# Ledger of designs, part 3: VH-VL binders against Rho GTPase-activating protein 6 (ARHGAP6)

Target 1, 202 residues: Rho GTPase-activating protein 6 (ARHGAP6), of Homo sapiens (Human) (o43182r401to602)
Amino acid sequence: LSLNPIYRQVPRLVDSCCQHLEKHGLQTVGIFRVGSSKKRVRQLREEFDRGIDVSLEEEHSVHDVAALLKEFLRDMPDPLLTRELYTAFINTLLLEPEEQLGTLQLLIYLLPPCNCDTLHRLLQFLSIVARHADDNISKDGQEVTGNKMTSLNLATIFGPNLLHKQKSSDKEFSVQSSARAEESTAIIAVVQKMIENYEALF

## First folded at step 13 (VH-VL)

Design k2 (from j4 with heavy chain S56D)
Fold by ESMFold2, look of step 13:
Structure k2 (fold): chain C 202 residues (1-202), chain A 122 residues (1-122), chain B 111 residues (1-111)
Amino acid sequence: as target 1 above (202 residues)
Amino acid sequence: EVQLVQSGAEVKKPGESLKISCKGSGYSFTNYWIGWVRQMPGKGLEWMGIIYPGDDYTRYSPSFQGQVTISADKSISTAYLQWSSLKASDTAMYYCARTSYDEYESYWFDYWGQGTLVTVSS
Amino acid sequence: QSVLTQPPSVSGAPGQRVTISCTGSSSNIGAGYDVHWYQQLPGTAPKLLIYGNSNRPSGVPDRFSGSKSGTSASLAITGLQSEDEADYYCQSYDDSLYAYVFGGGTKLTVL
């Protein structure tokens, strides 16, 4: 298996998806909220799972790659932010505003090294996506279409899969993003703060 | 106990504005999409657009983009569909529907409002 | 007009089996997007019948089933009852239209 350099432990799937989307998806309106082919995403996931050196290229749809990244985070046996630290992460919202960021740094330090590195890579990527949300004009005078995905939108999409308290035998929780999103306001707020402040956290 | 209650039937003239409502209850309003679907008299269903009340993100069918405005007020668990200037061809039944989704952004309408009949005539 | 084509009508006798087809293209069903099905009884709002190609929500009888293959999907109804008389719609996503789309609808008549 090909992992990142020895000083970072980011799953190749996560790093590959982030690289592809940074290259091809920053100006894609509604990235992470546009339909993707379940068939193509599962074929691609199977290739990564078999240890094939998958190279994500221009022909791979940004929407399929976006769905692959979300699916990977959903499927983790323990959420990226871990069940162990669930209450600690949520309770940072109860702290004085000036203390919240420093406490988040400490909690991130307590994550397993692989989780910490993966979170760093993911937040770096998500902060870049959020920075491209608004329309702009390039130095060439060309209109640059924004992707319309704010930090709040991205936290709303990613939060429920990064931090949740329990798995259940509820079939809808296992297959429906809407079921996982229920009662996630606090989780979304924590993840939004992390996206907006990732440079200070690492 | 999930239910969506829509505002009553409307009779309007061309050029008038209109805002119809869809109040959701019995579920977490901010964690499901609300979709709007048009059914012209004697015709099938047409997807108009969708809103996520949790973050106000909206998306329109290209055929309805610029024709209507979809919005929500999460403080009262209500979604809205609005026209600034009605046309006679807007005569139809309009449904709101609570919408579930997955990681692939496959959307399905699991609970529907009773519909709001809009009649636009001279 | 609809990118998902359904027969305008289908009929069957009580107790029989009918199928309703939903034929798409490489930009929708053929691209691997899920198909969902709705039942609309006369004078009422639509109701979810099948989601994710073949999943039945609670309260929908076992005699309704869905399947998908290639560019087409199918709704099967066994043991027809007079209360099954309704309009049936398939729904999917079309990436060329950038839109969620319904089929044109099929009127089921129970003879």
Scores: ipSAE 0.767, ipTM 0.879, lowest interface PAE 1.0, mean pLDDT 89
Fold by ESMFold2, fold request of step 14:
Structure k2 (fold): chain C 202 residues (1-202), chain A 122 residues (1-122), chain B 111 residues (1-111)
Amino acid sequence: as target 1 above (202 residues)
Amino acid sequence: EVQLVQSGAEVKKPGESLKISCKGSGYSFTNYWIGWVRQMPGKGLEWMGIIYPGDDYTRYSPSFQGQVTISADKSISTAYLQWSSLKASDTAMYYCARTSYDEYESYWFDYWGQGTLVTVSS
Amino acid sequence: QSVLTQPPSVSGAPGQRVTISCTGSSSNIGAGYDVHWYQQLPGTAPKLLIYGNSNRPSGVPDRFSGSKSGTSASLAITGLQSEDEADYYCQSYDDSLYAYVFGGGTKLTVL
């Protein structure tokens, strides 16, 4: 189904989390919004930081893996979308609607190669999660409960960690998602557009 | 100044519907969860559920799933708790609370409304 | 019956130290979920006292402290004052119930 990804620069942690959640988490109601163990997530993070070939298995909770992905994006020294392009990304909202997508494509190509590849992997994953949000009927006529995570829900969760103005002396900002969300309304709208238009951006 | 102001006390009969409100001010209403907490007479606190007004996502405690509806109207910074058919056992104090969170979905209730007393009796 | 167990009451004289325990299990505190604490003065709404196991919000005196170990958490109050007379609740997440849970509450009496 997927083309060979051997030429992409995606952090092992990000790709592993996305693969695990694509395999086990697409039918999980409220994925990314259910409590996880800070202790277990920290242990997993340390394993990735030390190991070269760490594998996520079925016994790993989808909620812990979801938190690990969010934590990794939060903790990046420079946000995935980069502070350099902060103003450019949020200002795409000021453009005429027909110009916004093309400008986003340009900004994505201006990212460092690792950031661009990682964003590609992440948006691919998030668009798949969003496509499983609604209840559905399987090929066998069975009812399948959707995960309830729309593109807006996912952008609300991920936007604050993908681009933000980090204050080095604000401890609430560093550990509280709500503090980061307070300054991220514009980036949430941008990220929602990216999730909804994933195929056109890449 | 962060404030949550709840609607006034209610006296109801079993089988009646009820919708109580919680108006938030002094903060970005769409960027925080609003949680609902029940306190039965002489008892402790019970989590009922939460809503994120920014995207209308709701989550219920399994103990309250199907018993109440949580909603919000972000245009007037107001969250709601609603019953379609009250029971005598619904007699309690009901609090709304602004709820902070982290990447692990640890929730803590940092500002509380004054409470709405609901009395259900024949 | 509460998932998190607290003593029903605790007492102390002004100036003394008191601790309030919150005992959970392997599906909540023991699984590594955070503990938060609330104070409820008589006839009032609860207010946040400690979040994330040990963090004090602005305006909470440093004589209130929280800690967590194993399957239990503890709230310590030093320099006890008459204004501390209240009910105290712990709160965490339980992954067996898929619910946020409060302890049963502890009534603190200042003698």
Scores: ipSAE 0.745, ipTM 0.870, lowest interface PAE 1.1, mean pLDDT 89
Fold by OpenDDE, look of step 13:
Structure k2 (fold): chain C 202 residues (1-202), chain A 122 residues (1-122), chain B 111 residues (1-111)
Amino acid sequence: as target 1 above (202 residues)
Amino acid sequence: EVQLVQSGAEVKKPGESLKISCKGSGYSFTNYWIGWVRQMPGKGLEWMGIIYPGDDYTRYSPSFQGQVTISADKSISTAYLQWSSLKASDTAMYYCARTSYDEYESYWFDYWGQGTLVTVSS
Amino acid sequence: QSVLTQPPSVSGAPGQRVTISCTGSSSNIGAGYDVHWYQQLPGTAPKLLIYGNSNRPSGVPDRFSGSKSGTSASLAITGLQSEDEADYYCQSYDDSLYAYVFGGGTKLTVL
């Protein structure tokens, strides 16, 4: 994992992807839900893995960059929220609503520093994406198309990759049994809460 | 066993509204996309749109955007395709299909409903 | 006019090998999007035959195989059988259209 010298203990890939998508992807309808080129994403991943100073520019597809970010998070040896804290995160939902955020803060504090910083950056980014979900009118009076990615949508996409007990090699996107459905719902709910309360958590 | 069961054939007049259904069973309904595919008589397959029942995210083909509405009720594992005002040109077989995907959102339709024939004639 | 081009028809005798081509462009197959194949028997719903260029779902015989190269994909059927008479469709994604796209379909006749 190459660290970004500018952002505290955030992998360069994560920061680069977030920056690129904040700049170019916020108005992209269906960002993270649209097909990406396996070939192009593979090439980008290889470059980052080799430690190449990759500069993501406007010519890079936001969909490819989105896929790259998802892939990186999925492929982490230990999920970003860690296997150790998995049960604790899930159990936050069993608490009274007024206790949930405080507990989440504590759990986040228990994360390794790199994980904590990465989570902070990611949640910041996802919160920004979610704020652009709806159509809006710009200050100039122009219609701005929303990306239609709510906190729930984003949690659905990222949740299983951030919080799980299974090895990353087990495709989370593959055949999910009914028994895993409830667990999935809990994971999504926790991550959604974190996205929605990003500013209060850090 | 994964199954998709669609509602029965429809005979309608131009201008009428219609909502057809697709009920999934044998799998976690909220964890797979549902796609709708049109096949006009004697013609090929056309992708219309997809919905993820887990969060109700919906995508449409540009050709069908604004022409139809796709929705789902996850409580009864049912997806819907609806028209506000049918046209004669809407006469076709409509298939729902469970849609699988990989990490790159390469969607494919792995299980299909039996199809719903919609006939629109004056 | 389908984004993915297939021959309208192909034919073969029982036991023979037949291939169905699916020709795309730089915005779909050539861009690195996977190709999937479907079989539609007369009067029935389509069935998934190949996914991810070359993967067979459970229940699909190994005499069906898929490949992809450049801007094109191909479905090969070896040991052609009478029950293989059907329409075959390729499917991919086109990033210029922001749509999942089907080929025009190929009618396979077993002679």
Scores: ipSAE 0.898, ipTM 0.942, lowest interface PAE 0.5, mean pLDDT 94
Fold by OpenDDE, fold request of step 14:
Structure k2 (fold): chain C 202 residues (1-202), chain A 122 residues (1-122), chain B 111 residues (1-111)
Amino acid sequence: as target 1 above (202 residues)
Amino acid sequence: EVQLVQSGAEVKKPGESLKISCKGSGYSFTNYWIGWVRQMPGKGLEWMGIIYPGDDYTRYSPSFQGQVTISADKSISTAYLQWSSLKASDTAMYYCARTSYDEYESYWFDYWGQGTLVTVSS
Amino acid sequence: QSVLTQPPSVSGAPGQRVTISCTGSSSNIGAGYDVHWYQQLPGTAPKLLIYGNSNRPSGVPDRFSGSKSGTSASLAITGLQSEDEADYYCQSYDDSLYAYVFGGGTKLTVL
């Protein structure tokens, strides 16, 4: 899928959050799973919603920005991967491993252009985060702390918001039934695969 | 009904290792956090750490990081808290608790185990 | 010392209203993190009493209420009953400590 970078239709909020977190959040241990200020996040969201040119800078907490990104994706009227394609995405897991990526590519192609662009940007970002999960040594010989967020962790966090059939009206993230649990597992698996194979998908 | 059942009371000596357990039932074990809370005799509650059994992500309180290890076996819906070398100061009641959360990672403990009393004495 | 400050004890007669305060700072309650409350009866495990500042779980009577303002939270108990004699703990998150934190606890005595 050749996405023309010049005509990418990524929401400003998503792009801004990803850029900020790529710059300031890649070494943050537990990014996306650390508490954020509801007050500050609400303020940021309101500013973006009002069309204010918000510049996320170093003074903005990576945790608040992380929460803002999650919130935006959650609050989409139709999930990023769409309700229409939900079953198709889940069914990719039933395919042979060698067929899964090709089918995922096809499904991504079927997404609305803005969704496709947004997904591309998000997966690119998440793949970068996942690559920084482990501790590493910099070129200068300094120890760089990993963020401890693997592709599985990220898929667990983002998966349910990207791919779902019903809007969970409950403010609480609770999986109450076994059926929901199985569904959750499948969702996470699909999204994890997309994160891990980001470069092959686009 | 949601239940957390913890392992029985432990009496240990300083330097010994210990692993206590917390078994969850009545809910999807892999979709909720499990937290551990310490309560020293006659004292208040202290958050130790938390684990998400679905992906084994673990977070510790800075005060307990490196002091204990939290783990889970999702196949048997069980979370663990372990010490490599106990100290007398580890004498306390230890609670596991199912942890609920919102989109801002505000965590609260909605169901608690009965507690495991750990006594460390020479 | 606990990050969240509670009075060590409060008392009231049956039928009275009592309030337990939980005082935080700009790095926890004042930063916009929710406060939760727990009841611990003597010799028992804690029980969730209030979550998200003011929400009651199923089974908690309406005579228990929570509120939050500024850097502080409060638990109010109306129509005090003998069975309410317990320790009460507030809980929140502190972004300076990167930890979930409890108050020091308040012992409520019913006279």
Scores: ipSAE 0.916, ipTM 0.953, lowest interface PAE 0.4, mean pLDDT 94

Design k2 (from j4 with heavy chain S56D)
Fold by OpenDDE, fold request of step 14:
Structure k2 (fold): chain C 202 residues (1-202), chain A 122 residues (1-122), chain B 111 residues (1-111)
Amino acid sequence: as target 1 above (202 residues)
Amino acid sequence: EVQLVQSGAEVKKPGESLKISCKGSGYSFTNYWIGWVRQMPGKGLEWMGIIYPGDDYTRYSPSFQGQVTISADKSISTAYLQWSSLKASDTAMYYCARTSYDEYESYWFDYWGQGTLVTVSS
Amino acid sequence: QSVLTQPPSVSGAPGQRVTISCTGSSSNIGAGYDVHWYQQLPGTAPKLLIYGNSNRPSGVPDRFSGSKSGTSASLAITGLQSEDEADYYCQSYDDSLYAYVFGGGTKLTVL
């Protein structure tokens, strides 16, 4: 199964956010877990929603852009991985490890084209972020600060918004019940696996 | 009922190490942040840092970065605040608090421990 | 000095309305970060009073209300009661400091 989207179905907002964050946010410690301005994010969202050709520049806070991306994904009427395929995605964890990726590929292929393309772009981006989690030395011998966001961290942040049965009406992103906690763990695990193996999935 | 129970008061000398604890109950420990707040005698509240036990991600206030270590053991629903070397200026009440947040990471502390008094004196 | 400025003290008689201000800047309240409020009774741990500028947690009486405008926030207490005598703290986030920040606290005295 070859999944090679041309990104034509990727929402402009998603692509713009990913591009901006790839350019400016990869060394930001705690990216996606640092406070953002509701006001600024709202303004950006409104502009995108109105179809304005928003160019995210260096002057835009990476935290605001990060929040914007999260918000968009959260606010999707149907989660990116779809409610229809929710159980199937979760059940991949019940498979033998060697079977999981193949099954995930199939499920991804079953996604609507726009979802598939968006997922590809997102996972590509998140994978890049995760690769920059640790401090490293550049080719030029300079120390590069890691963003401290592992695949687990990113899956924890994005997972519940990408894969869920019902949208929680609660303003809080915290899971309150034990049953939901287990579900959350599974969701995070699936999304983490996808982040770590995105190249194999597409 | 959500509860945070902190370890007892500590009396230490400068240079000593200390680790205090905060045990959460009545909620899913891994799905809420735990924050630490310092209150010096007769002073206001100071945010020290926060940890998400689900993935152990930790943030510190710049004022406390490198000064303390925040950790958690999710198996026993316990968060920790520790010093490698205490100073007299570390004398304060230390609160842990369950921390809620929204999509913009606007954290607020919705349940508080009873506090741990730490006294550091020669 | 606290990033968020509160009056050191306010007072009121029982039944009166009192307000506690929390003044920030363009890097915190003015930047669009939410303000939360806490009540700390003497000798006790703080308690969440208001979150998200104006939301009351369960158990908090409706005589407590929060608002935000510009670079400032305000806590209003109507029908002041003797048990309201406490320290009150506002809390927000400052993007210049990369930190969650508290106000200096306000001691409310019920006369």
Scores: ipSAE 0.917, ipTM 0.953, lowest interface PAE 0.4, mean pLDDT 94
Fold by ESMFold2, fold request of step 14:
Structure k2 (fold): chain C 202 residues (1-202), chain A 122 residues (1-122), chain B 111 residues (1-111)
Amino acid sequence: as target 1 above (202 residues)
Amino acid sequence: EVQLVQSGAEVKKPGESLKISCKGSGYSFTNYWIGWVRQMPGKGLEWMGIIYPGDDYTRYSPSFQGQVTISADKSISTAYLQWSSLKASDTAMYYCARTSYDEYESYWFDYWGQGTLVTVSS
Amino acid sequence: QSVLTQPPSVSGAPGQRVTISCTGSSSNIGAGYDVHWYQQLPGTAPKLLIYGNSNRPSGVPDRFSGSKSGTSASLAITGLQSEDEADYYCQSYDDSLYAYVFGGGTKLTVL
């Protein structure tokens, strides 16, 4: 009855990062918002790009792995949600609330297969991170510190790299997350809804 | 034109509370961090903490954790730095700065307010 | 004392080249975190001069340049002018302190 997840066309880098962070990063306060080493992240990226059998282990910083995931999504030639569907995705916010989820589901079906599978894997992971945002009480009665990364925080971080208009190839846009975040309120709202409802979308 | 305008100088006594403000204009207020930096008289710059007004996420320097509160009201594009009980050692210039970032969470302060001088003496 | 060490002062004559060092450790610059630089003219707020080790924001003259190697970073100023007289700060991240840190500052005097 137990079957493997069906993520047929997920880039190895994305799946590896998600697995590592699910194992080691769910209780890390501020995951995705703590400084990482550009040097170590670029070395990891080069290893993945060369097809080396990269195994992300406990010694790899969760912050470096978090940055690697963000960097990969940033560097995609076309955003994961595609520029073609940009207007359609943001316009779902104009629909009646009861229509929004079904329309998002349709738009996801229109994505290239690799993009759809990758989005599925990513949203599953982000949903898990968000579930660990709040402080909790363990079975033995001790407080467990949450990671403080709500679905809104995660959408704020990931939204601009998942869906944006093509601006220019200037250095500011290609390097700075803040430049990509501008005019992103609608995109963040869409991605937040996706994180909060990912099971219904797939 | 990106501008950060801070509230005016303050003269206070130890034990009093204080809330100073930083109003941003000419950019998307909710899409940049606002950082707070202290400069004690004749001394260098010290990072106090940051807030992302878009989602209210805050982070404090361990040196200032529990000493101040950083907040924002995005409806009026304003960030705040607040003390519940001032000490004489809080006498300093306080700057707010718009803070850019990348995917590695490298933070740099690209536009600065004019500063708010806080003097705490008995 | 800051974990990023800068010389307290540096001087140069007009037209000369000066460098300002920023020396860190394996928990900051040596770990591969970026270095940013700020200029603070007397009586004014700091101003961003260099970000991401070597990038100049719009409006900063190209006679200012930054570099990073090993555990250290450098700010170079060529064609020194009297208006360059200011305090200069480097800034990075330190993963042992879990904090963004500024160097102690360098007073540049134009002779």
Scores: ipSAE 0.774, ipTM 0.883, lowest interface PAE 0.9, mean pLDDT 90

## First folded at step 14 (VH-VL; from k2 with heavy chain E103M)

Design m5
Fold by ESMFold2, look of step 14:
Structure m5 (fold): chain C 202 residues (1-202), chain A 122 residues (1-122), chain B 111 residues (1-111)
Amino acid sequence: as target 1 above (202 residues)
Amino acid sequence: EVQLVQSGAEVKKPGESLKISCKGSGYSFTNYWIGWVRQMPGKGLEWMGIIYPGDDYTRYSPSFQGQVTISADKSISTAYLQWSSLKASDTAMYYCARTSYDMYESYWFDYWGQGTLVTVSS
Amino acid sequence: QSVLTQPPSVSGAPGQRVTISCTGSSSNIGAGYDVHWYQQLPGTAPKLLIYGNSNRPSGVPDRFSGSKSGTSASLAITGLQSEDEADYYCQSYDDSLYAYVFGGGTKLTVL
């Protein structure tokens, strides 16, 4: 997959994290669900925030880079899919199945250009991660462990960070109310559909 | 009120199978991890693994990988710990605990079940 | 042999202050991972006492406090009471084991 020129308005942090994880993290069991160092992640975020041309290399832990990506998306003042379009995105699930993708395309078109480019980059990356979820066998006959992160697992993690009415606290992710629980299920379903069909959306 | 209620004590022989349960209530079961912790007689706490009932993703301690199976049935808010063939060395207290977490995947056990004592002897 | 090292026991008289250490390495506490603490009263399940190095859950009195520096963490208990007699465990994450780890535990005796 070609990343030029369609990603010109992608934040450097997002593109750098996706590139690093595509290179080093596709065979990492439980990527996005394994502990990261808050200290190292904060240091990397500060470097990106200062505009330093940060180069993510092999010595940077894939788990720290994964956490950095999640932190950036969660901390956006307006979520990537925007609060304005929240209800519209959720309501696509009420449409006939054959109409859902077309409606998602229209909603994505309504996003600010930077958000649209960033979403495209992110979904491309998440689709690649999901394709490496299952175990495989190398040509030498040795078992290669998959990363165990299905499109559902990824949507569970990323969905609430991309589409929500209120930010989660830094100390815990909260979806505990009855209304929020059903809302979280719908958010996850929408984002899962996006991951699984991203080529059709752009 | 958040509660975790575990199944009762078990007395088993080596080679037998066993499945113990942990039922969560008073919170959104699918939005928190459930962890399992072993405490051998007179010993400390050992992390065995965790499951996220919302999407069934599981993780095991390397020491327990392949030794037990962790699962959940979200329709009845219940997590399970299962052995296919018990050993005498499996004699221990087993706790389930709800795991709070942050986006850095720092995990802490904020509510604990009462424990299930498993005794395996001939 | 625990990855996180705690003294096997500590003791103190009622009203006194006691500290319990939790010593790790560069692959856990020293790598910047948080430390959490649990109290296990005799014959009971563990209970969360401190999370995120120094945060107290609701209902835990402020005479319990946690701190972290370098590769070590410490739990302090002031105003010691007979009801504090229990086992105390620290917990963190270890990069080299790819696992959440508990310390070996410390038995607190109130004289």
Scores: ipSAE 0.589, ipTM 0.814, lowest interface PAE 1.8, mean pLDDT 87
Fold by OpenDDE, look of step 14:
Formats: sequence, C-alpha cells, structure tokens
Structure m5 (fold): chain C 202 residues (1-202), chain A 122 residues (1-122), chain B 111 residues (1-111)
Amino acid sequence: as target 1 above (202 residues)
Amino acid sequence: EVQLVQSGAEVKKPGESLKISCKGSGYSFTNYWIGWVRQMPGKGLEWMGIIYPGDDYTRYSPSFQGQVTISADKSISTAYLQWSSLKASDTAMYYCARTSYDMYESYWFDYWGQGTLVTVSS
Amino acid sequence: QSVLTQPPSVSGAPGQRVTISCTGSSSNIGAGYDVHWYQQLPGTAPKLLIYGNSNRPSGVPDRFSGSKSGTSASLAITGLQSEDEADYYCQSYDDSLYAYVFGGGTKLTVL
C-alpha cells in the first residue's frame, strides 16, 4: 500500500530547494560536497525566515541552495526523524532484512505529519539525485554527466542531520569515539536504506 | 594524538608508475577528509585533491584531474596518491593532510603528514 | 600564478608587529569563503595557524591573529619572535575554479 502524503505541510524552503536542485542540480558533479558561499546562504536563509516569497532561479548557485537545504535540516530543533524515534530507527538494522522496510514504514507513520511529509519530499528528491549519480546517455544520444552522488554519499551527508540524539553544533560531527563512529555508521545505513526504498516506504 | 604518516621518499624515472601512502591515526579515519597538496621545489602549496574515506567520494583540482588518482583504504586508515606515468615535472614534495570541514564545505587542513619527496629524473 | 595574492616577503624586528595580506577576488574571499592560514617552517610540513578567518587551533599563540574584509584577508603577528621566521600561506576556496586555492606564500624574515 502506497501512502500518498499531501506535501502541503512541507516547509516552503525545503520544497523550493528540492525543486531548484531537481531542475538545475542533478548533473552537478559533487552536489552537496562543493563549497558554498556562507554569505549568500545566509542571505537566502534570512529571506525565507522573514517569510519572503523567495524564488530560487537559475542564477542562484546550486551549491548555495544545496547548503541552504542542509542548513535548514540541521537547524531543526528536533531532527526530522525525531529524537523520540531515534533508537527505533537505529534498531531497524537489527531486524531481518525482510522486516526492515515494514518497520521503517511504521516508524515513518509515527512521525509528526509535517515531518512525514518533509521526509517523503526529501527522500524523493535524494532518490532522484542518486539516480543521476552515474554517467548516462540520454534518449537523444547525448552524454549526460553523472553527479557522482550515490545513495551512500547522500546518506553520509544527510544522515547525521536527520537522525541524531543531540543537536550538532556548527561543527559537524567530529566522531571522536568508536562508539560514535558505530552510531554514525548505523545512521548512514538507515538513511541510505530509506533513500533506496522511499517508494516502498510511502 | 592525530598523526599522518606518509611513505618514504621516492626516486623514479619518467614513465614509471607510483603510489604513495598516507596513514592516519588517532582519529576516526572515515569521518574526515584527506587532502593531497603538492609543493614543487622552492614553490608554494598546490591543492591536488581530496577524498572522504567514509564513502570514497573524491574531488580533484581541475589542474590535477586525470593526472593523478586519489584513493583510500579505510580498513587500514590509509589514503593514496597514484600516478600511472610520472613526468619530470612531477618532482615535488607531496603532503597529505587531514581536512576539517563545516556544513558549507569549507575545508582546512588541520594536521599534515611529514611529506613524501618524489624525484623524477632520467 | 596564485589565485590569492600575497606579498612575496615581509620582514620585521623582534617584538614588532607584522602583517601579511592575502588578496582575493569576488569568486573566493569576496564571495564569502573562509580564509585559513598556514605556517611552514624551513624544511618542515605546513602547520595550521588560523582557520575560519580568525580561529586559532590549540597550541597557536594569541600573538597570531587573522581577519577578513571584503576581498582580502590578513594575518597579523605581534611580538615577533625569531622562531616566526617561516613561509606563510593563506588558503580559501574559489567557486569559479571549483578548487581550494592557496596564496603564493610570504616569506617572513625576522631581522
């Protein structure tokens, strides 16, 4: 059963970023891994925060928009997958493979509606990005450059911001301990699985 | 203590292949970028590329794209810089460096290897 | 030619204040990318001196300071000591080149 959530509860910033990047960023090599202007990102964030009807256009750097999306997700008071469900999400990896998706689906349904909608939109977007990771030939015979961002790459980037126990300071997760490293691995694995199976989850 | 230990000096001839290594210790190898920096004799620093061992994502400077290959083996916390065919102009000191970063992908090199001197001469 | 421009050399007497400039453009420093500084003592590997425009790593004396304004950054060294004699490099990112870029380096001589 496919749940077709209504995206009406998706934050405008998230939807705008995803739309922009779907339109302009899918062929960008290293999207989400390339430097962005702190200045420009700050300006965009401020505009969104003020409720300004920001239209992200072609002139906006895909890297800035990518950073804006990451920043928004990171800055959420409660992570998108919530602190409450953190352990449950991580523990899905302990289940048999055939049980994991069903359990993830249940957990997703336990999310606040806004979180669920946002997650759906985000995973859909990330799935699209991942599908464009490799070089391909278009239907018209043109070579299309892959962005080199696999589901693993994307999970590595977004996972820690979507699923965590503590609010990460401006300093990205310096995993200093083995325990933290293991936790990071689990987070990445869960998020990767969700990216790869988002259609089955919703 | 964070340490990067590079392989020893190399003396090669033009056309030969070479792979030099950088072993990290004292930190989670998979959670930090490793960068390679070239310094030709008497010259400045040049960024060559960077790799994230956690997912093996690699970026190259446009100047070095296709000229070298950067890789990593996370099982032994080691990064590599490789040439398929060396040139005399590749003679330089090569540094690996742990790279710290923020969410804006601002990178800085906070710990450096001791360097590997590569000499290519006929 | 380095994307970031540094003076090739600066000099000062012990106890003096010296400044090393790093001039970029609208595609790097001016675009809002952070500037980092490295010290390279003769015959040694570079060492991080300043990160994020003005932050000092542990072990770096407070007599070293970094600043950024417009399209330029600056490294200031107060109370110059003989041990400060080294090459100094600024580093940033250039979004037109899609590359991390270094300055050409500045040789600091303590007189």
Scores: ipSAE 0.879, ipTM 0.937, lowest interface PAE 0.5, mean pLDDT 93

